# Designs tried in a protein design chat: miniprotein binders against Glycerol-3-phosphate dehydrogenase [NAD(P)+] (gpsA). Part 4

Target 1, 321 residues: Glycerol-3-phosphate dehydrogenase [NAD(P)+] (gpsA), of Methanothermobacter thermautotrophicus (o26468)
Amino acid sequence: MMVTVIGAGSFGTAIAQVLSWNAEMVRLMARRSEVVENINRTRENSAYHPGVKLRDNIEATLMDGSVLEESEYVFMAVPSGNLRSIVRSMNSSLEDKKIVSCIKGIEHPGLKTMSSVIREETGSRTVFSISGPNFADELIRGMTSGITVGASTRYAREIAGLLKSPRIILDHSENVEGVEFCGILKNVYAVAMGILDGQITGENHRHSLLTLCFREMNLILNEMGYGELHDRFCGFGDFLLTSTTDKSRNRTLGLMLGKKMRLSEDSTITIESLRSIRAIRELTEGLELPVLEMVYQTMQEPENVNLYIREFQERISRPEF

## First folded at step 27 (miniprotein)

Design M1 (from L8 with S87A)
Fold by OpenDDE base, fold request of step 28:
Structure M1 (fold): chain B 321 residues (1-321), chain A 106 residues (1-106)
Amino acid sequence: as target 1 above (321 residues)
Amino acid sequence: SEKEKIVEEFQKRMEEARKLLEEAAETGDREQAEELIEEAWEIAREARDYAKELGDPKLEQRAWWMEEEIAYTHFEIAQEFGDKRQARKSWRIFYRAWRQIRKLES
């Protein structure tokens, strides 16, 4: 089977490498001719993964719908903001394809998941998702990683076959949108843990706060009808990774906010993180969510972060009974 | 009505700006993308002026959403080309727009 990966970024290149073990050929699509030439000539994507050689059955190509004819499966790994335009440009070629979204993001202002955007633009009825605690640098180097496949049982088996490796652990849900939603929702709590980092008195305190974050995340998942995903790789796994690892850009954003640092030019803050947090706040209107509220208030007025932390502490000190 | 005409002009500009952003994302040429983004900014400013003239907070909010979208697109393009300086600038613009939208909702 031939497979196409659209987007030659960090994750797109990593997933292409994983897929290359099971696919006959993997086409990795990039927008820039220079990137295509570099990948094909050097067998490396040095901009994202310097020193990592790509397998011989990975071929870089320009983004062109005509090249999709031979591929049954298409993995989408472009930035969330570019998804609609890219998919629209190739809609006729994608209509009959099985499409797997690898993108952790939401479209604003419509608050649409990536799978919904793909369905709207292509008309495809076979749009799926994957998510999990997956840093691209570890994935491409063959470090063991858990991935949740969001698809019906029939297609989940096919996708599992493409991802199959001793270094890939898979779980499954039929809730495509829920799998994507977990990837967005976890960012709120990663930022929260960053904001609260300066207040943490010990490991007991850290893990107590993590518990409160996870509990609140589960409340939201249950309200949205996605409660089954709480213990999946896309849920607890990705939550834990993003909330505790220094490599997390979302946690770093929280750390900066907690220190009353103005978003300086030197911050690794991502627009995608802020967009996701805003989207979750809008989707959860009417719910009592102290962690989300603390994050939201802090993002609006970082200078008052200590006030919002105190208010949060007062709320969580109230007995549940 | 005069109000309906202004709303129509506002909507037209919003659509034009969106088309320019789509083109900017697809060009693959940095210089051309930057020109298209600059043109989108000009159109978005005009749309904001129309929204202010009408005194409609909802239209003003939509105009700020467009600024947020332009900044986001520019950020992604800057990341694609490895321009860290422009990426940082676009991030600041995005965050400013985001804060302004939240102020209009309160």
Scores: ipSAE 0.020, ipTM 0.338, lowest interface PAE 7.2, mean pLDDT 87
Fold by ESMFold2, fold request of step 28:
Structure M1 (fold): chain B 321 residues (1-321), chain A 106 residues (1-106)
Amino acid sequence: as target 1 above (321 residues)
Amino acid sequence: SEKEKIVEEFQKRMEEARKLLEEAAETGDREQAEELIEEAWEIAREARDYAKELGDPKLEQRAWWMEEEIAYTHFEIAQEFGDKRQARKSWRIFYRAWRQIRKLES
C-alpha cells in the first residue's frame, strides 16, 4: 500500500520511518526544498533528525496534491495553525483518502479539533487520529512506543497494520476527537507540572502534584465525554511522559516559568502554549480547575509566579471530603 | 438596522483579513508575505474600530484575536526566513494582544 505523510517535521519524519516498514512506498511532503533534497539525496532529515538514516522507500516531495492520487492513507503532521489552509489547497485530492491526524493542536478561533477541520474541508468521513507517549527521536529509532488509534474498529485494524512494528504497542478507541483532545490537554498540564517542579522540593510532593494534575485533566475529559480515554496511551501514558522528562518542551517552558526566568521572545513553544491554554480555558468555562488557572495566571503575569503557586497550594490543601 | 450593518462590515473585514493571512502563509515569497501582512493589519484595525463603535465586548475580543493571529502568522513567517528581529517584534505584539483579550474577559 502507498502512504503519504504531509509534514516533514520531527514527528512527520518519525512516523514516515515507522510506516516505511509496512508500506510499499512512503511519500513525505515537505514545505522546503532543502528538506526534500536532504532526504532524497542523503537519506537524512538533518534539520530534525541528524544522524538517522531513512529507509530507501521514503520519497520526499514538495507540497503537491497530485502526488496523493496513488496513496490510500494520508497522515497529517503539519502544525495545527496551517492545517486548514493545507487541506483546502488539496481538497479534491483528499476527498477519497483515509486521513490520520497526528496533530496535537486545536484550531483558533473556532476551537475545532484537527479531525473536524479535515472533515469540514473535505467532506470525508474516513478521518482518524493517533496520539500517545511517542517522542519522535525515540519513535524514529525504533524504541518501544505506545500509540492510541482513534478510529472505528475496521479502520483501526488497517492503521494498526501500517504501524505494526516489534516495538510499537497499540490500543484503540472509536473516539477520534477524544484521542486528539488528550494530546492537547497533556501539553497544558505538562506546563503546569514544569511550573510546580520549578518550586517543588521532594519526590512525595512532586508525585502528589502529578496526581492532582492528572485528576484535573480527567475532570476535563469526563466533562467533554472523553473519560474512557484517561488510561489509554494517549491519556495517562502521554501525560506522564510529557510531564516528567527534560525532553518535553512544554515541561521545560513550565520549569523556566517556575524558576522565574524571562520568557524567550522568539520561542515557538511559548506562543503555541499561550494559544493552547486560552483555548482550553474557554472550552472549560464553568469548571473549577485550580491547576489550569495557576498556569493561565502565571503565563499572563510570570513575575507573580510565587503568588500564584502559593494561592494554588492554599486551594488544594482543602480536603475534598 | 444600523447596528446590523456595522456587524456585517465587521465580519466582512474579519474574513478579508483571514484570507490575507492564508495567502501570506502560502506564498513562500518574503516580500509578498510582508505586504499581505501589512494589508491584514490595516483591515484588522478597521474591524476593531467597528467593534468599538458597537460597544460589544465579544466583538472587541474577536478583533483582538484577529490581531493576535496576524502577529502569530508574521512570527511564523519571520521564523521561516530567519528574520530574528521581526520574529521578536511579532512575538511581543502577539503577547500584548493575548493579554488584552484576558483584560476584556474580566
Scores: ipSAE 0.567, ipTM 0.810, lowest interface PAE 1.5, mean pLDDT 87
Fold by ESMFold2, fold request of step 28:
Structure M1 (fold): chain B 321 residues (1-321), chain A 106 residues (1-106)
Amino acid sequence: as target 1 above (321 residues)
Amino acid sequence: SEKEKIVEEFQKRMEEARKLLEEAAETGDREQAEELIEEAWEIAREARDYAKELGDPKLEQRAWWMEEEIAYTHFEIAQEFGDKRQARKSWRIFYRAWRQIRKLES
């Protein structure tokens, strides 16, 4: 089976390497010719994974829908803001393909999941998702990772076959959009854990806060109809990874906010976090979500972060029973 | 009715601005991108005026949301071309618009 990965960034290159162990050939579409040349001639995407040798059955190409004719599966790994335009440019070539979104983002302003955007542009009924605790640098090096496959059972088995290796652990859900939404939600709670970090007095306290964050995440998942996903790799696993590790950019943003550092007015992670928080808040209107509100208040008036932390601490001291 | 016609003009402006942003992001030409962004701003201000004329807080929120997206698009373009001054300016405009939506949630 031939597989195409659209998007040769950090994750796209990593997932192409994973797929290369099972697919006859992997086509990796990149935007820039120097990336294509780098991969094809040196077996490396040095801009994103310096020093990592890519398997010989990966062939890079420029963005060109004609290459898709031979592929049954197409994995989408482009930035969320570029997805609609890229799908539109390749629409006729994608209509009969099985499309797997690897993108952990939401389209603004319509607040649509990536699978929804693909379905709208192509009319396809075979659009799926994957998500989990999957740092790209670990995936590409063959380190053990868990992945949730969002697809109907038949297609989930096919996708599992493409991802199969000794180092890939799989679970699945038929809720394609739910798998994607888990990846969006966890970022708010990573920011929250960062904001609260300076107030953590010990490991009991840290893990109590993690519990409150995950509980709130689950409340949102339940209200959206995605509650079954809480204990999947895309749920708890990805939440824990991003809320507890130094590699998490959202947790780092939270740390800076909690220390009353000024918002960097050229920070991509900050502007993306602002967009995500507003999106989630709009989607969860009517729910009492004290963690989300603390993050939102802090982003509104960062100079008052200590007040919002104290108000949050006072709020959670009230028994809910 | 007259109110329905004003809502239709608001929605037309919102769609026009969105399309201009798509073109600005796709052009690859810095000067053309700046012209498209400026045109999008003019249209977005018209949309906000319609929303204020109607006195509809939800339409006003959507107008601020469009201003967020214009500022975000301009920020991404500035980053692409290494224009730190414009990136910082666009970020500030985004943040101002973002905060306006909360102010409307009285």
Scores: ipSAE 0.580, ipTM 0.821, lowest interface PAE 1.4, mean pLDDT 88
Fold by OpenDDE base, fold request of step 28:
Structure M1 (fold): chain B 321 residues (1-321), chain A 106 residues (1-106)
Amino acid sequence: as target 1 above (321 residues)
Amino acid sequence: SEKEKIVEEFQKRMEEARKLLEEAAETGDREQAEELIEEAWEIAREARDYAKELGDPKLEQRAWWMEEEIAYTHFEIAQEFGDKRQARKSWRIFYRAWRQIRKLES
């Protein structure tokens, strides 16, 4: 089977490497000819993964719908903001494809998941997702990683076959949108942990806050009908990874906010995070979510972060029994 | 200091541009939204000029973030009103800004 990965970024390259173990050929599509030439010539994507040699059955190509004819499965690994335009440019070629979104993000203003955007633009009825605690740098180097496959049972088996490796642990949900939603939701609480970092007095405190975050996450998942995902790699796994590691851009954003660093207010990451938080807040109207509110308030008025932290601390210190 | 004043003016413009974008997103009127976006672009260009005057790469990066935000907001509004041509144009601007930001981060 030939498989295409659209997006030769960090994760796209990594997932292409994983897929290359099971696919006959993997076509890795890039926008820039320079990237394509470099990958094909050097067998490395040096811009993202310097020193990592790609398997021989990975071929880089330009983003062109005509090259998709031989591929049954297409993995989408482009930035969330670029998804609609890229898919639109290739929509006629993607209509009959089995498409797997690897993208953690939401489209604004309609707050649409990546899978929904793909469905709207292509008309494909076979749109799926994968997510989990998967840093691209570890994934491409063959470090053991857990991945949740969001697809119907029939297609999940096929996707699992493509991802199959002794170094890949798989779980499954039929809730495609839920799997994607977990990837968005976890970022909110990563920001929260970053904001609160300066207040953490010890590891007991850190893990108590992580518990509160995870509890809220579960409340939200349950409200959305995605409660089954709480213990999946896309849920707990990705939440924990993003909330505890310095490699997380969202946690770093939170750290900056907690230190009253004004420079982060206008960053792409800040905008994406704020959008996601607003979306989640709208979806969870009526739920008492003190962590979410603290993050939301801080994102809107970073200058008052200390006030919001104090209010949060006072709220959680009250016994609810 | 003169530097502090420039930073303050930069920040003020960034805040103003953001407010205009929020208004543009909330107005529900296409013509009004487009006017607000145009005004936001003007303010963002002024902010970029201040950043260039200071020669601060961080401020320059922030100015590009604002362009990215304006372009994205315009893209969203254009999509909401079904203006495919404007949506494509705004998307190209967004992507250009995104690439510049990534270049500055490397």
Scores: ipSAE 0.000, ipTM 0.179, lowest interface PAE 12.8, mean pLDDT 86

Design M1 (from L8 with S87A)
Fold by ESMFold2, look of step 27:
Structure M1 (fold): chain B 321 residues (1-321), chain A 106 residues (1-106)
Amino acid sequence: as target 1 above (321 residues)
Amino acid sequence: SEKEKIVEEFQKRMEEARKLLEEAAETGDREQAEELIEEAWEIAREARDYAKELGDPKLEQRAWWMEEEIAYTHFEIAQEFGDKRQARKSWRIFYRAWRQIRKLES
């Protein structure tokens, strides 16, 4: 079977390597010709995974819908902001394909999931998702990784076959959008944990706050009809990874805010986090979400972080009102 | 129906601005990207005028949200071309728009 991965960034290259063990050939589409040549001639994507040898059955190409002819499955791993235009440019070549989104973003300002964007542009009913605690550098090196497959059961089995490995652990949900939404939510709660880690010490306290963050995330998931995902890799697993590791840029941003460091007015992670908080607040209008409110207040007036943490702490310490 | 026509014009402007941002984000030509962003700003201001005419704070919030996204797109372009001065300017404009939505929420 031929499989195409669209997007040769960090995760796209990693997932192509995973797929290469089960597909006869993996085509990996990149925007830049130097990336294509690097992969095809040296078996390496030096820009994203220096020192990692890619399997010989991975062939890189430029973005070209004509090469999709032989592929049954297409994995989308482009930045969320580029997805609609890429799908539109290849629309006729994608309509009959089984498409798996690997993207953990949401389209602004319309707040559409990546699978929704793909369905709108192609009209396809075979659009799926994957998500989980999957740092690309660990995934490409064959370290154990958990992945949730968001697809109807029939297609979930096919996707599982493509991802099959002794080092890949799979779980499943038929809720394609729910799997995607878990990946969107966890970033805001990683910022929240960072803020709290910056001001609060002690492992008992830290882990109690992790519990409160996860409970609030689950309240949102339940409200949206995605509550069954809480114990999936895309839920608890990805939340825990992102909220507790130093590699998480969102947790690091939160930590800097909690330590009363100034917002850098050229910080990409800060502006992306502001966008994400806006989106989630809009999607959760009407819910009482103390953790999200603390994050929102802090991002609006970072100089007052001590006050907002204190108000939050007072609120959680009084269980009756 | 006059209100329905104004709502339709608002939504049309919002979609036009979104398409311009998409094109600005994908061009490799700095001058073209700047022209597309300037055009998107003009259309976004027009959309806000329609929202103001309707007296609808929810539509005005959506117009400010579009202005956030225009500023974000300009920030990304500035970062791509190493223009630190423009990146900081775009970041500040984004943050101002982001905070405006709080005022409309009252």
Scores: ipSAE 0.573, ipTM 0.829, lowest interface PAE 1.4, mean pLDDT 88
Fold by OpenDDE base, look of step 27:
Formats: sequence, structure tokens, C-alpha cells
Structure M1 (fold): chain B 321 residues (1-321), chain A 106 residues (1-106)
Amino acid sequence: as target 1 above (321 residues)
Amino acid sequence: SEKEKIVEEFQKRMEEARKLLEEAAETGDREQAEELIEEAWEIAREARDYAKELGDPKLEQRAWWMEEEIAYTHFEIAQEFGDKRQARKSWRIFYRAWRQIRKLES
């Protein structure tokens, strides 16, 4: 089977490497000719994964719908903000494809998941997702990783077959949108933990706050009908990884906010995080969510972060008896 | 000095309040414990008034510590007897006292 990965970024390259173990050929599509040439010539994507040799059955190509004809499965690994335009440009070529979204993001202002955007633009009825605690740098190096496959049972088996490796642990949900939603939701709490880390006095405090974050996340998942995902790799796994490791861009953003640092409005991570936080807040209107409120307030007025943390602490200090 | 007398009176009241709290914790009788706690609150309020009159931040801090102790003891007693309403009330008082103490430490 031939498989295409659209997006030669960090994660796209990593997932291409994983897929190359099971696919006959993997086409990795990039926008820039320089990236295509570099990958094909050097067998490395040095911009994202310097020193990692890509398998021989990975071929880089320019982003062109005509190249998709031979691929049964297409993995989408582009920035969330670019997904609609990319899919639109390839619409006719993607209509009959089995498409797997690897993107952790939401489209604004319509609050649409990536799978929904793909369905809207392509008309494909075979749109799925994958998510989990998967840093691209570890994934591409073959470090053991858990991945949740969001697909019907029939297609989940096929996707699992493509991802199969002794170093890939798979779980499954039929809730495609839920799997994607977990990837968005976890970022809110990663930012929260980043903000709170500046006030944490010990490990008891840190893990108590992590528990509160996870509890609030589960509350939201339940309200959205995605409660089954709380213990999946896309849920707890990705939440924990993103909330506790320094490699997390969202946690780092939170740390900056906690220190009253002004965010660069032009940074991709800031924009994506703000969009996600606003989206989740809008989707959860009417729910009492102290962590989300603290994060949202802090992002609006970072200079008052200490006030918002204090208010948050006052709310959570009320005994639940 | 008049200031020394006020500090002595403050300390005496603080010790009395503490003794009442110990008795309240040991009595095993809810009604008696509540009476002792009420008496401790009255004494603590008097102590706070003395601290306020002196304008001494250290004494004020100690007065808040006493409120913290009284509220926490009352919380524990309420928990022991299954009085959830009182436990919640006492916990709020405890937390308020805790915050005031931290404000005075900064």
C-alpha cells in the first residue's frame, strides 16, 4: 500500500517514518522545494530532525493533488490554520481517500475540528484521527509511544496495520471528533500548569493541581459526550505529557504568563494556544471551570496573574463535603 | 508600662483561648465543645481588640493565628460529629485567617 503524508513538518516527518515500516511507499508532501530536495538528496529533514535518516521508501514530493492518485491513505500533518486551504486545493484528489488527521487544533471562528474541516472541503466519508502523547522527536527515533486511533472498527484495523511496530502501543475509539478534541483540550491545562508552576511550593502541591486539572478536563469530556476517552492515550496520556514536561510549548507558554511576560502576538504557539483556549471556553459556556477561567483571565491580562491565581486558589480550597 | 500591660493581657487571653480549644477537642460532647469554641471566639476577639489598640502588626498576626486555630479546631469537631454545614463554615473562616496571616508576613 502507498501512503501519503501531507506536511513535512516535525510531526509529519515523524509519522512518515513510522508508516514507512508497513507501507510500500510513503510520499511526504512539502510546500517548499528546498525541503523536498533536501529530504530526497540527504534522506534527512534537517530543519526538523537533524541527524535522523529517513527510510528509503520515503519519497518527498511537492504538495500536489496529482500525486495522491496511488495512495489509499492520506495522513494530514499541516498547521491547523492552513488545513482548509490545503485541503481545498486538493479537494478533487482527496474525495475518495481515507484521510487521517494528525493535527491537534481547532478552526476559528467556527470551532470546527480538523476532521470536520476535511469532511466539509472534500466530501469524504472516511475521515479519521490519531492522537496521543507523541513528541515528534521521540516518535521519529523509534521511542515507544502510545497512539489512540479514532476510527470505526473496520478502518481502525487498517490504520493500526499502518502504524504497527513493537514500539507503538495502540488503543482505539470510534469517536473521531473526541480523539481530536482531547488533543485541543489538553493544551488548556498544560498552559494552566505552566502558569501555576510559578506558585507551586512542592510536589504535593503540583500533583494536587494536576489532579484538579485532570478532573476538570474529564468534566468537560463528559459534558461533550467523550467521557470514554479519559483513560486513552489521547486523553490522560497526552494531558500528562503536555502538562509535566519542559518540552511542552503550551506549558512553556504558561510559565511565561505566570512570570508576567508579554506574549509575542505573532508567535504561532501563542496564536494557536489563544485560539484553543477561547474555543474551549466558548464550547463550555455555563460550566463552572475554575482552571479554564484562571487561564483565560491570565491570557487576557497577564499583569494580573497573581490575582487570578489567588481567586483560583480560593475557589478550589472549598471542601467538597 | 501601659503597653506591657496590654501585651500581658493579650498573652493571657491567647493562652486561655488555647486551653478552651484543647478542652473542646477532648470533651467528646458536641454541645460542650460548641460552648467552649464560642467562648474561645469571644476571648480571641478581645485579644484582637487589644492588638488593634496597640497597633502592633505582630500581635495582630498572632490574633489571626488564634482565629485560624479556633476555626480549624471547630472544623475538626464538626467533621467528627458529621456536621457538614458547620465544617464548611469553619473551613471558610480558617482559610480567611490563613490569607490574612500571609498578607501580614509579606
Scores: ipSAE 0.000, ipTM 0.141, lowest interface PAE 13.8, mean pLDDT 88

